# Designs tried in a protein design chat: miniprotein binders against Uncharacterized 14.6 kDa protein in sodA1 3'region. Part 16

Target 1, 131 residues: Uncharacterized 14.6 kDa protein in sodA1 3'region, of Leptolyngbya boryana (Plectonema boryanum) (p51586)
Amino acid sequence: MQTLAQMDILVVDDDPDTRDLLRFMLEDEGAIVTVAPNAKEALSLLERELPKLLVSDVAMPEMDGFELIGRVRELPKGETLPAIALTAYAREEDRQAALRSGFNDYLTKPVDPLELIRLVQQYCLAFPPDA
Short names: E, the ipSAE of ESMFold2; O, the ipSAE of OpenDDE; V2, 0.75 times the mean of E and O plus 0.25 times the DockQ between their complexes.

## First folded at step 8 (miniprotein)

Design m20 (from L4 with R30W; at its last look DockQ between E and O 0.83; V2 from the best seeds 0.76)
Fold by ESMFold2, look of step 10:
Structure m20 (fold): chain B 131 residues (1-131), chain A 81 residues (1-81)
Amino acid sequence: as target 1 above (131 residues)
Amino acid sequence: STVRITVRFEGDDPEQLRQAVEWILRIARWLGLDVEVRVEGDTVTIEVRGLSPRQAKAIAAYVRIIARYLGLEVRVEVETD
């Protein structure tokens, strides 16, 4: 089913298996997925063109996801870009940290495909792609 | 053509082996795939059949992620059906 057709999504994670998996899950629903292996490459892509949704790991070497989202929120139109954090823990403190940093929501790892798709649909369909 | 994946998790903690099975069943159900599970002591063997090559790549990636998350040893074999 192509629930996410024409939705441009950027996935940022330093683990190649996670990048492959998330790309597959989202593309299986019709999304157009770009992947970045680190926050620096992600910023380079974002400075050229914003996606409809950013999905970013938090725990990354060098520049982590909290710093990444802070930089994204400084970009033109980056303040309104929907962004989902990938986090290892579901403690309330971890949730609040992601939201305080500028993410709109979070997913716990390992990623459940139905939970990922449902959350991505929520943000992409509430803010549909440019017509 | 369709592909078959055989996954073998090894570990001495039955709870971690059980969790590995649960995660693999979750993605297999999402994809509508047939799964066979066999438990033999400290080894769990999971066979997933009827996959496309793209699905096989994704399942293999998920398997490696789960093994690292749970601290299990894992071996993956991929064969044509």
Scores: ipSAE 0.662, ipTM 0.844, lowest interface PAE 1.0, mean pLDDT 87
Fold by ESMFold2-Fast, scan of step 8:
Structure m20 (fold): chain B 131 residues (1-131), chain A 81 residues (1-81)
Amino acid sequence: as target 1 above (131 residues)
Amino acid sequence: STVRITVRFEGDDPEQLRQAVEWILRIARWLGLDVEVRVEGDTVTIEVRGLSPRQAKAIAAYVRIIARYLGLEVRVEVETD
């Protein structure tokens, strides 16, 4: 079943394997996935057109995911863009850091396909009316 | 054409090897695929058959991610069946 049919999702990660994997997982559910290898390219894409959801690695060279999300929240209509952080750490402090920086949620690497799809569905299909 | 992938993880920590197997089983189950797992000392061999080329590429990428995350040595062989 394609539960994410026609949902535009931007995936940002400096690791090409992670970009390929996330694209595969999301496209298998019908999503339209754009990938960016770094925060600068992601910002250029986001300034042009906002996706339905942003999925971004936290630990990237040059500009990290925390800096990226801060800048996204300053874009027109970027304040309410659903955003999920990808983190290599399972510590509560890392979860809190992602949320404090402006992400709506997080996923731990390596990414579980069912957990990814569940969380993406939550933000793309069932976002609260007041968001 | 279907593809077979053989993954060999090597490491001296049984817990890291167990986690690697668990991650591969999760993606295989999600794709509806059965896997064969063999453990010999510090090495785990996992074989997955009946893959499309796109599925094989995805699993190979996942294997590389898991190996880097867990600090394991990995070897991947891809063969057309």
Scores: ipSAE 0.445, ipTM 0.731, lowest interface PAE 1.6, mean pLDDT 83
Fold by OpenDDE base, look of step 10:
Structure m20 (fold): chain B 131 residues (1-131), chain A 81 residues (1-81)
Amino acid sequence: as target 1 above (131 residues)
Amino acid sequence: STVRITVRFEGDDPEQLRQAVEWILRIARWLGLDVEVRVEGDTVTIEVRGLSPRQAKAIAAYVRIIARYLGLEVRVEVETD
């Protein structure tokens, strides 16, 4: 079932395999996926148009995901953009760090694409795409 | 035509190999793909059949991600059926 139909999602990760995997899995559920290889390019995209959901790696060179989400929250309407962090750590304190930085939730790497889809589905229900 | 992927994980930790297989099986089954697994010593071979080119690309990516995470040696072969 195309549970994410017409949902615009931006995936930010410096690993091309992660980008390929997540793009496919999300598109397979009907999402409209854009990928960015780094936070700088992601921010440029976000400044032009906000997606319905941001999925971002946190441990990226130059600008990490924490800084990225901070910048996003300063953008018009960026304060309410759902955002999921992809992190190497699974501890509760790491989750809290992601939340404090501005993310709404987090998933641990290596990303379970099925877990991501389920989480994205939750946000799709909570924040449905514009008609 | 469809694509077939043959994945070979190599490692001396059976549990690690099992985990790798489990992750690949999980995604393959979710995609409704035919999967065969063979274990030969410290090498596990996973053959996934009936893939679209897009599915193959994604599974190959996932295989590499898993291999890097677990520190396993991996070989991926993609063939057109």
Scores: ipSAE 0.813, ipTM 0.919, lowest interface PAE 0.5, mean pLDDT 92
ESMFold2 (binder alone), look of step 10: mean pLDDT 80; pTM 0.750

Design m22 (from L4 with L31M; at its last look DockQ between E and O 0.92; V2 from the best seeds 0.00; counts 0 for: other shape alone 2.854 > 2.5, unsure alone 66.597 < 70)
Fold by OpenDDE base, look of step 10:
Structure m22 (fold): chain B 131 residues (1-131), chain A 81 residues (1-81)
Amino acid sequence: as target 1 above (131 residues)
Amino acid sequence: STVRITVRFEGDDPEQLRQAVEWILRIARRMGLDVEVRVEGDTVTIEVRGLSPRQAKAIAAYVRIIARYLGLEVRVEVETD
């Protein structure tokens, strides 16, 4: 069941447990996963090479996910990079805030890894990774 | 060899304990793992068997995430079979 084969995904979250969990779940579906513990390191990685999908926590110290996605959208080809926010809130207003900031979608914490996989699969179908 | 994880959640709200179990079971079943659940008062014990080391690491991480989210006390034991 390698539904995400060769899909390059960057996961940004300051919680090591979240990074471990999501990396495993996504890799188990065949994705190529890179993790970053903060937005600064994530941005450094993104400036060097864009993944096929960005999954980022919103509430991070120093630089939050909203600022991160803003910076990403300024990068070459960053304007079309699919990006999913991980947020603490499930309200529609919070979803709209994530979308307005530049994310394409959002999931609430604690992250349901199966829901994330389903969502990532949708983006994979819509934006297939390069061979 | 395979790894066995024993998770013990403690809390005075049975609904929280039920939720914790449900979330862990959902992931464990996704992985096709053997799971046993025992309830004793305010303590729920979940035993997951037949894990790879990588699966164990992921399950343990998720257990801690759930515990923190629900405010439950949790103990995790990992042993090799």
Scores: ipSAE 0.819, ipTM 0.919, lowest interface PAE 0.5, mean pLDDT 92
Fold by ESMFold2, look of step 10:
Structure m22 (fold): chain B 131 residues (1-131), chain A 81 residues (1-81)
Amino acid sequence: as target 1 above (131 residues)
Amino acid sequence: STVRITVRFEGDDPEQLRQAVEWILRIARRMGLDVEVRVEGDTVTIEVRGLSPRQAKAIAAYVRIIARYLGLEVRVEVETD
C-alpha cells in the first residue's frame, strides 16, 4: 500500500489520547502531522497554511466540527481541501449531517486506525498538495 | 530500549471484553508486535512486548480510548525490558 511520505496532515480533536494515536499512526506512514486541540486553534493554523488533508472530530466543545468545516470552506483554497470527519457511532442522521456540512468522508468513533490510514491514503493520493 | 505494556480490562459483559481484545490485536498485528492474551473470569490481560517508547504511547492511548468507549475498567502498566 502507498506511503504518506511527507504529506502534511492536520488532526483536530479535543481528546489527547486521540491526538497521540492518530499522530503516531499517520507519522508511522511518513506523514507530517500537526495537531490542534480545538477548532479555534485549527482555524488559526488553516488561515496561515492549508494542509494536504484535514481530519477533524465533530463533537468538540465550544466550536464543533460542523462549524469548523463551514469556516474552512470559506477560506481561499479551502473549498477543495479534502476533509474527513470523525463522528460518534450511531445515527445515519449524524453521518449525513457531516457530509452536508462540507466534509468529504467520515469515520465512526472509536476510530479504527487501519481504516483511518486507508481513507487518508485515498484522499491524499486524489488531491495533490498545493504547489 | 524496548518496552512492555500490560493491559488489564475488567467488565461484566464478555462481548465487550472480546471487542476490546479484537481492537487491540488489530493494531498490534499492524505493528508486528508480540501479543499474549490471558482470560481469567471477568478480567482479560493483554501483554504486548517489543515496543518502542513511541509505539507504547500509541498503544496506551488506544487502550484508554477503547476502554472509555466500551465502558470497561482498565489498568495500563508500561515497563522497560
Scores: ipSAE 0.645, ipTM 0.838, lowest interface PAE 0.9, mean pLDDT 86
Fold by ESMFold2-Fast, scan of step 8:
Structure m22 (fold): chain B 131 residues (1-131), chain A 81 residues (1-81)
Amino acid sequence: as target 1 above (131 residues)
Amino acid sequence: STVRITVRFEGDDPEQLRQAVEWILRIARRMGLDVEVRVEGDTVTIEVRGLSPRQAKAIAAYVRIIARYLGLEVRVEVETD
């Protein structure tokens, strides 16, 4: 099944296995996936063309996901770009921090790739997300 | 073409091995894939059949992530059916 046919998705994570996992899972659903190993490279890509959805690790060395999403929200048409945070912390405080920073949703690492696909479909295709 | 992968986890903590198996079984069964599990002492072998090439690469990446998180050694073998 290709439920995400031709959806442009940017995945940002400093772990190459996580980038591979998400890229191959999303591409199997028909998505067009671009990967970036850090926030600086991701921002350069986002300044040229916005994807349909951003998936970003929060904990990155030089520019973290919080700074990245803040800068994304300042880009032309970046204000409403759906964005999902990937975080190592499962605490409610961390969920709140990601949402306050501008992410629409989050998933805890190690990522359940099927939960990610479900969430991506929610933001890109089938139903509006919860307010 | 479909792909088969064989995953071998090694570790001295039975609970970590059990957790790794549970996570792989969960994703494989939800994807409608054939799964076979064999346990030998501190080693678990999981065979998953009927994968697309992209699904095989995704599961290979996932097992590496799981192994690091749980402190297990892992080997992955991929074969085209």
Scores: ipSAE 0.434, ipTM 0.742, lowest interface PAE 1.4, mean pLDDT 82
ESMFold2 (binder alone), look of step 10: mean pLDDT 67; pTM 0.519

Design m24 (from L4 with L31W; at its last look DockQ between E and O 0.75; V2 from the best seeds 0.78)
Fold by ESMFold2-Fast, scan of step 8:
Structure m24 (fold): chain B 131 residues (1-131), chain A 81 residues (1-81)
Amino acid sequence: as target 1 above (131 residues)
Amino acid sequence: STVRITVRFEGDDPEQLRQAVEWILRIARRWGLDVEVRVEGDTVTIEVRGLSPRQAKAIAAYVRIIARYLGLEVRVEVETD
């Protein structure tokens, strides 16, 4: 069951294992995945063409995920792009900061790939996986 | 062709080893694949057969993440069935 057939997803994370995990798990569900190792490269890609969903680490050198999402929200049609934050921080203040910065949702690292797929399906598909 | 992956975790904490096995079993069950698990002292070996190339690459990445998070040593072998 390729539930994410032809969904364009951008994954941003400075950890190559996390990029590989998320890319191959999402591609197994039929998604078309682009990966970027930092926010600068992600922003360059987003300025050319928006994906259907952004998944981004918040803790990146130079430009963090908070600055990235703020800039995304200023792009044409970027205001409503679904975006999920990935963070190593489990504190309530950090969760609220991600949502306040413009992310729609949040997952804690190390990412459970099945929980990620479920959340991605929620934001990309008209119908939820279960009620 | 399908791919087979053999994962060996080593660590001195039985709870961390059990957690690693459980996380891999959860993914394999989602894909409808059977898993063989062998425990020998402080080492656990997990073999998964019938993987697509993408599934094998995902598991290889996942076991590296798991090992770092749980403080385990890991070795991975991948081969075409």
Scores: ipSAE 0.716, ipTM 0.878, lowest interface PAE 0.6, mean pLDDT 86
Fold by OpenDDE base, look of step 9:
Structure m24 (fold): chain B 131 residues (1-131), chain A 81 residues (1-81)
Amino acid sequence: as target 1 above (131 residues)
Amino acid sequence: STVRITVRFEGDDPEQLRQAVEWILRIARRWGLDVEVRVEGDTVTIEVRGLSPRQAKAIAAYVRIIARYLGLEVRVEVETD
């Protein structure tokens, strides 16, 4: 059984390996994954259509994840979009920074794809995809 | 067809090497794949068999991520069986 069946997820990360890894791992669980290499492209996608979940790196050049989530929260229905931050450190201050900026949760890099799946599953259960 | 991936991590910190192996093993175990691990000095070799091409690509990506994070040298070989 695919635990993330038909769940739209947007993954934002400037590292192509991270994008490839997370895309596959999430798709393998049945998710519908879109990836963006930067916040600008991500925002363009988000303005067009909101996913069920946003996963975003925070430390990105040009526009970081903190600014991205801020912009997302200003979009129609973006205020309630579940969003997970990918952070460099497992420090409480980093967690608080992510939460203050607008993220709902966080994971530390290097991302454990199995942990991400578990976390995404929680959101899938709490906010099931449309039929 | 299935793919075999051979990963070689090199580093002078045994704990880092162990961590790298463990992370790869977790993925392999999740997929129910056969894994062989060999330790030779500062080099750890991980061989995973029975992968789909897409799985191999994902593992290769993960390996590179781990290597960069831990500061390990890494070699990845992918062969079709």
Scores: ipSAE 0.828, ipTM 0.926, lowest interface PAE 0.5, mean pLDDT 92
Fold by ESMFold2, look of step 9:
Structure m24 (fold): chain B 131 residues (1-131), chain A 81 residues (1-81)
Amino acid sequence: as target 1 above (131 residues)
Amino acid sequence: STVRITVRFEGDDPEQLRQAVEWILRIARRWGLDVEVRVEGDTVTIEVRGLSPRQAKAIAAYVRIIARYLGLEVRVEVETD
């Protein structure tokens, strides 16, 4: 029920339904979720305070998720921030592209909410929240 | 309070309709909720009861995503208990 209790997660996606799905599924598991509708707003938030985990769409207009993660990896303490990419592409070469860009893992769209929770739990359990 | 959500999918492909139902049922089973499914021609109606407000918002968003992905029409109604 609260397997993600008070873990701070930033979700970045330009689709409002995807933002709502991810936010409310993760909040139901106890997470503290911040959402951003684009990469520029996400970067502004990240420059102020890093979450425990970043979940970001890659196919966004203007600044895409690949550019976003590149900028994040240049931030102080951003080099080690766990980050999951949301992608429409399921092929192995697409996975490798996300990893080369700086993401740690990926989920294919349409996002399966149960797989989302499992993967987020995996990264949050490996790096538990500060007390 | 708890809420009730009623989802109606409509489309020409019965397999896409069945897939949409299956995706909703997996979530409802995870939450231990009862689901009623009614099939009428090209329309499937799914009713889920006893949801938290947050669960209802998640399901509402998910069904709109499913409908766009599968090419289905969708209507969603949320009622408080």
Scores: ipSAE 0.756, ipTM 0.886, lowest interface PAE 0.6, mean pLDDT 87
ESMFold2 (binder alone), look of step 9: mean pLDDT 82; pTM 0.788
ESMFold2, look of step 10: ipSAE 0.742; ipTM 0.880
ESMFold2 (binder alone), look of step 10: mean pLDDT 82; pTM 0.784
OpenDDE base, look of step 10: ipSAE 0.828; ipTM 0.926

Design m29 (from L4 with Q55M)
Fold by ESMFold2-Fast, scan of step 8:
Structure m29 (fold): chain B 131 residues (1-131), chain A 81 residues (1-81)
Amino acid sequence: as target 1 above (131 residues)
Amino acid sequence: STVRITVRFEGDDPEQLRQAVEWILRIARRLGLDVEVRVEGDTVTIEVRGLSPRMAKAIAAYVRIIARYLGLEVRVEVETD
């Protein structure tokens, strides 16, 4: 059985390869994935409808992931949306900054596919949401 | 169906090609995939069985990401029989 059956996930990253990696990997587990190349497009999507999980790069041009998560937490029902940060640096202080900014968890880039799936499963139910 | 992932390196440094091949094999091992790897000049062909089209595209993207991390210029293509 697919572990992420019909879980709605938004992936935000300015790198098209990272978007492809995450989208195809999560879709292979049954998720419904929407991708956005920047924080502005992500906010437009989030204002329309919230996903079950947000996965966002921190280091994006124009509006970074810290500003994005701050604005997400101010959206209706956005306060409790699970959010995972993707960080390019392995320093502990950078990872702690993501958590302080409002993310629930973090992963380091380049993303480990097995760690990604495990962490996403932790925040998403494995059960189909509808028929 | 058999999935084929072709990686072409833009460069003439055989040591960089060797490092890229070794890293690709590490990725396959980490993902639990049995792969056949062939090296011909600057081209590396990776062939797997039982892989979904989505997972093949995910692996191709991951190869591109790792190549950039290693400072390599690559072209990656996916095809299925």
Scores: ipSAE 0.516, ipTM 0.740, lowest interface PAE 1.0, mean pLDDT 79

Design m42 (from L4 with Q16L; at its last look DockQ between E and O 0.85; V2 from the best seeds 0.77)
Fold by OpenDDE base, look of step 9:
Structure m42 (fold): chain B 131 residues (1-131), chain A 81 residues (1-81)
Amino acid sequence: as target 1 above (131 residues)
Amino acid sequence: STVRITVRFEGDDPELLRQAVEWILRIARRLGLDVEVRVEGDTVTIEVRGLSPRQAKAIAAYVRIIARYLGLEVRVEVETD
């Protein structure tokens, strides 16, 4: 089913396998997916056009996800952009760190694409795409 | 044309092999793909048929991710029918 039809999603991850996997799975649900290999490129994209949802790795070289989301929250309309963090750690303190930094939600790696889809669906329902 | 992908996980921990199979099967089933699994000692072979090239690419990516996470050796073969 096309549960994410017309939903613009930006996926940020330095791992090409993760980018390929998540792009496919989300597009298979009808989403319009853009991927970025690092936070700097992601930020450039975000400054030009905000997606409906941001999915970002946290542990990235040069600029990590925490810094990225901080920058995003300073952008116009970036304050309310739904954002999901992907992290290697499953500890509650790590989840809290992600939330404190500005993410709305959190998933642990390796990312279960079905779990991500479910989570994204929640945001799709809460914040439906423009008509 | 359709693609067939053969995945071979190798490891001496049967639980890790089981996990690998479980995760791959979940994706394959979600995509409605035909899957066969064979377990031989420390090697698990998963054969997925009827894939589009895009599906094959995604599954291969996932396989590599799982292998790295679980510390398993993996071999992926892709054949076009």
Scores: ipSAE 0.814, ipTM 0.919, lowest interface PAE 0.5, mean pLDDT 92
Fold by ESMFold2, look of step 9:
Structure m42 (fold): chain B 131 residues (1-131), chain A 81 residues (1-81)
Amino acid sequence: as target 1 above (131 residues)
Amino acid sequence: STVRITVRFEGDDPELLRQAVEWILRIARRLGLDVEVRVEGDTVTIEVRGLSPRQAKAIAAYVRIIARYLGLEVRVEVETD
């Protein structure tokens, strides 16, 4: 079953294992996955065309995910792009920091495959998170 | 279903080894894969069978992620079935 068929998803993470895992899990559900190894490449892709959903690591060298989402929210139509943060920290204050930065939701690392698919489906197939 | 992965976690903390097993079992069950687990001292061996090459790549990536998260030493061997 391909619950994410035709969904264009951009995954941003500097860890190649995380990119491989997330690409596989999402593509296995039918998504069209583009990966970027850093925020600069991600912005280049986003300036050309917005995906249905952005999934981005927070802890990245040079430009981190907080800076990335700030730039995304300034792009044309970027204010309403659903975005999920990947964070190593499970504390409530870390969750609030991600949401205040402009992300709509978050996943803690290591990523639980079941939670990944559920959350991605929620934002790709249901109500827009910022409506 | 032509690939077998053998994963060996090593560490002195049995609770961390148990957590590693649980994480791997969750993804293996999600993907419908056959899993065998063996515990020998401070080593846990997990054998996963029936994987496609794409599944094997993803499982190997996940195993490395889990090992780093838990601070466990890991070895991964991939063989054709």
Scores: ipSAE 0.668, ipTM 0.843, lowest interface PAE 0.8, mean pLDDT 86
Fold by ESMFold2-Fast, scan of step 8:
Structure m42 (fold): chain B 131 residues (1-131), chain A 81 residues (1-81)
Amino acid sequence: as target 1 above (131 residues)
Amino acid sequence: STVRITVRFEGDDPELLRQAVEWILRIARRLGLDVEVRVEGDTVTIEVRGLSPRQAKAIAAYVRIIARYLGLEVRVEVETD
Protein backbone atom coordinates (compact mmCIF):
# COMPACT_ATOMS: atom_id res chain seq x y z
CA MET B 1 0.00 0.00 0.00
CA GLN B 2 0.99 3.69 -0.47
CA THR B 3 1.34 4.94 3.09
CA LEU B 4 2.20 8.59 2.27
CA ALA B 5 -0.50 9.27 -0.33
CA GLN B 6 -0.52 12.92 -1.43
CA MET B 7 1.88 14.11 1.29
CA ASP B 8 3.88 17.10 0.01
CA ILE B 9 7.53 16.69 1.02
CA LEU B 10 10.52 18.93 0.27
CA VAL B 11 13.92 17.23 0.14
CA VAL B 12 17.07 19.39 0.29
CA ASP B 13 20.51 17.93 -0.37
CA ASP B 14 23.47 18.97 -2.52
CA ASP B 15 24.11 15.35 -3.58
CA PRO B 16 21.97 14.39 -6.62
CA ASP B 17 22.04 10.67 -5.76
CA THR B 18 20.66 11.39 -2.29
CA ARG B 19 17.90 13.55 -3.80
CA ASP B 20 17.04 10.72 -6.24
CA LEU B 21 17.06 8.06 -3.51
CA LEU B 22 14.78 10.00 -1.18
CA ARG B 23 12.47 11.21 -3.97
CA PHE B 24 11.94 7.75 -5.49
CA MET B 25 11.50 6.01 -2.11
CA LEU B 26 8.99 8.58 -0.90
CA GLU B 27 7.15 8.63 -4.24
CA ASP B 28 6.87 4.83 -4.11
CA GLU B 29 4.92 5.38 -0.87
CA GLY B 30 2.64 7.90 -2.64
CA ALA B 31 4.25 11.17 -1.59
CA ILE B 32 4.53 14.25 -3.82
CA VAL B 33 8.21 15.18 -3.62
CA THR B 34 9.94 18.42 -4.52
CA VAL B 35 13.75 18.48 -4.47
CA ALA B 36 16.18 21.38 -4.05
CA PRO B 37 19.97 21.21 -4.50
CA ASN B 38 20.79 23.90 -1.90
CA ALA B 39 19.32 25.87 0.98
CA LYS B 40 18.79 29.07 -1.04
CA GLU B 41 16.54 27.33 -3.58
CA ALA B 42 14.79 25.47 -0.77
CA LEU B 43 14.06 28.72 1.05
CA SER B 44 12.64 30.28 -2.15
CA LEU B 45 10.27 27.31 -2.50
CA LEU B 46 9.31 27.41 1.19
CA GLU B 47 8.52 31.13 0.99
CA ARG B 48 6.01 30.40 -1.79
CA GLU B 49 4.29 27.37 -0.24
CA LEU B 50 5.07 25.14 2.75
CA PRO B 51 5.20 21.35 2.33
CA LYS B 52 3.87 18.97 4.98
CA LEU B 53 7.43 17.93 5.88
CA LEU B 54 11.01 19.09 5.23
CA VAL B 55 13.97 16.71 4.95
CA SER B 56 17.30 18.56 4.78
CA ASP B 57 21.00 17.85 4.74
CA VAL B 58 22.78 19.91 7.41
CA ALA B 59 26.23 20.08 5.78
CA MET B 60 25.66 22.20 2.66
CA PRO B 61 27.93 24.90 1.20
CA GLU B 62 27.10 28.60 1.66
CA MET B 63 23.86 28.27 3.69
CA ASP B 64 23.89 25.13 5.83
CA GLY B 65 20.88 23.24 7.16
CA PHE B 66 21.11 24.95 10.56
CA GLU B 67 20.73 28.39 8.98
CA LEU B 68 17.98 27.06 6.71
CA ILE B 69 15.87 25.67 9.56
CA GLY B 70 16.28 28.94 11.51
CA ARG B 71 14.91 30.87 8.52
CA VAL B 72 12.07 28.34 8.09
CA ARG B 73 10.95 28.75 11.71
CA GLU B 74 10.48 32.49 11.03
CA LEU B 75 8.14 31.95 8.05
CA PRO B 76 4.34 32.19 8.39
CA LYS B 77 3.18 28.76 9.66
CA GLY B 78 6.82 27.60 9.45
CA GLU B 79 7.13 27.36 13.25
CA THR B 80 5.37 23.96 13.33
CA LEU B 81 6.56 22.47 10.02
CA PRO B 82 7.98 18.99 10.75
CA ALA B 83 11.65 18.88 9.77
CA ILE B 84 14.15 16.01 9.68
CA ALA B 85 17.91 16.61 9.49
CA LEU B 86 20.29 14.41 7.50
CA THR B 87 23.79 14.47 8.98
CA ALA B 88 27.14 12.76 8.44
CA TYR B 89 28.12 13.68 12.02
CA ALA B 90 28.86 10.70 14.25
CA ARG B 91 29.15 12.54 17.56
CA GLU B 92 26.16 12.94 19.87
CA GLU B 93 26.91 16.66 20.37
CA ASP B 94 26.58 17.28 16.62
CA ARG B 95 23.28 15.40 16.48
CA GLN B 96 21.96 17.39 19.45
CA ALA B 97 22.98 20.60 17.63
CA ALA B 98 20.53 19.71 14.83
CA LEU B 99 17.67 19.40 17.34
CA ARG B 100 18.62 22.65 19.10
CA SER B 101 18.69 24.45 15.72
CA GLY B 102 15.01 23.67 15.16
CA PHE B 103 14.83 20.24 13.52
CA ASN B 104 12.34 17.77 15.01
CA ASP B 105 14.53 14.72 14.33
CA TYR B 106 17.62 13.49 12.52
CA LEU B 107 19.06 10.55 10.55
CA THR B 108 22.71 9.77 9.89
CA LYS B 109 24.25 9.39 6.43
CA PRO B 110 24.37 7.17 4.48
CA VAL B 111 20.62 7.22 4.94
CA ASP B 112 18.86 3.88 5.34
CA PRO B 113 15.84 4.54 3.10
CA LEU B 114 13.58 2.27 5.18
CA GLU B 115 14.48 4.14 8.38
CA LEU B 116 13.67 7.36 6.53
CA ILE B 117 10.25 6.05 5.46
CA ARG B 118 9.47 4.96 9.03
CA LEU B 119 10.44 8.36 10.44
CA VAL B 120 8.54 10.29 7.75
CA GLN B 121 5.43 8.18 8.46
CA GLN B 122 5.71 9.04 12.17
CA TYR B 123 5.55 12.78 11.40
CA CYS B 124 2.95 12.59 8.59
CA LEU B 125 0.60 9.91 9.99
CA ALA B 126 -1.08 9.51 13.41
CA PHE B 127 0.35 6.22 14.72
CA PRO B 128 2.74 5.14 17.51
CA PRO B 129 6.49 4.98 16.80
CA ASP B 130 8.25 1.80 15.72
CA ALA B 131 10.64 -0.11 18.01
CA SER A 1 5.26 -4.75 -14.87
CA THR A 2 8.23 -5.35 -12.57
CA VAL A 3 11.88 -4.43 -13.01
CA ARG A 4 15.12 -6.37 -12.47
CA ILE A 5 18.36 -4.69 -11.40
CA THR A 6 21.82 -6.22 -11.69
CA VAL A 7 24.47 -4.57 -9.52
CA ARG A 8 28.19 -5.27 -9.71
CA PHE A 9 30.51 -4.05 -6.95
CA GLU A 10 34.29 -4.19 -7.35
CA GLY A 11 36.91 -3.71 -4.63
CA ASP A 12 39.88 -5.46 -3.09
CA ASP A 13 38.58 -5.43 0.51
CA PRO A 14 36.29 -8.42 1.09
CA GLU A 15 34.82 -6.88 4.28
CA LEU A 16 33.64 -3.78 2.40
CA LEU A 17 32.12 -5.96 -0.32
CA ARG A 18 30.34 -8.00 2.38
CA GLN A 19 28.98 -4.80 3.97
CA ALA A 20 27.61 -3.54 0.65
CA VAL A 21 25.86 -6.88 0.08
CA GLU A 22 24.44 -6.86 3.61
CA TRP A 23 22.95 -3.38 3.20
CA ILE A 24 21.26 -4.30 -0.09
CA LEU A 25 19.98 -7.66 1.23
CA ARG A 26 18.52 -5.88 4.27
CA ILE A 27 16.45 -3.56 2.07
CA ALA A 28 15.45 -6.33 -0.36
CA ARG A 29 14.24 -8.57 2.49
CA ARG A 30 12.12 -5.82 4.06
CA LEU A 31 10.56 -5.01 0.67
CA GLY A 32 9.89 -8.71 -0.02
CA LEU A 33 12.12 -8.77 -3.10
CA ASP A 34 13.84 -11.73 -4.74
CA VAL A 35 17.63 -11.45 -4.67
CA GLU A 36 20.59 -13.50 -5.95
CA VAL A 37 24.22 -12.91 -4.98
CA ARG A 38 27.34 -14.19 -6.80
CA VAL A 39 30.89 -13.67 -5.54
CA GLU A 40 33.77 -13.75 -8.06
CA GLY A 41 37.15 -12.80 -6.60
CA ASP A 42 37.20 -9.02 -6.21
CA THR A 43 33.66 -8.61 -7.55
CA VAL A 44 30.14 -9.23 -6.26
CA THR A 45 27.09 -9.38 -8.53
CA ILE A 46 23.67 -8.82 -6.97
CA GLU A 47 20.46 -9.34 -8.95
CA VAL A 48 17.21 -7.96 -7.47
CA ARG A 49 13.86 -8.89 -9.04
CA GLY A 50 10.26 -7.84 -8.52
CA LEU A 51 10.88 -4.09 -8.26
CA SER A 52 8.45 -1.36 -9.17
CA PRO A 53 10.00 1.27 -11.48
CA ARG A 54 10.36 3.73 -8.56
CA GLN A 55 11.87 1.06 -6.30
CA ALA A 56 14.37 0.26 -9.08
CA LYS A 57 15.42 3.91 -9.37
CA ALA A 58 15.69 4.20 -5.58
CA ILE A 59 17.84 1.08 -5.26
CA ALA A 60 20.09 2.22 -8.13
CA ALA A 61 20.67 5.53 -6.32
CA TYR A 62 21.23 3.75 -2.98
CA VAL A 63 23.78 1.45 -4.60
CA ARG A 64 25.76 4.45 -5.91
CA ILE A 65 25.67 6.09 -2.46
CA ILE A 66 26.92 2.87 -0.81
CA ALA A 67 29.71 2.46 -3.37
CA ARG A 68 30.99 6.00 -2.79
CA TYR A 69 30.76 5.65 1.01
CA LEU A 70 32.68 2.34 0.99
CA GLY A 71 35.10 3.27 -1.81
CA LEU A 72 33.86 0.57 -4.20
CA GLU A 73 33.40 0.65 -7.97
CA VAL A 74 29.85 -0.03 -9.13
CA ARG A 75 27.95 -0.84 -12.33
CA VAL A 76 24.16 -0.99 -12.53
CA GLU A 77 22.02 -2.57 -15.26
CA VAL A 78 18.21 -2.30 -15.39
CA GLU A 79 15.79 -4.51 -17.35
CA THR A 80 12.00 -4.88 -17.42
CA ASP A 81 10.93 -8.32 -16.37
Scores: ipSAE 0.434, ipTM 0.743, lowest interface PAE 1.4, mean pLDDT 83
ESMFold2 (binder alone), look of step 9: mean pLDDT 81; pTM 0.759

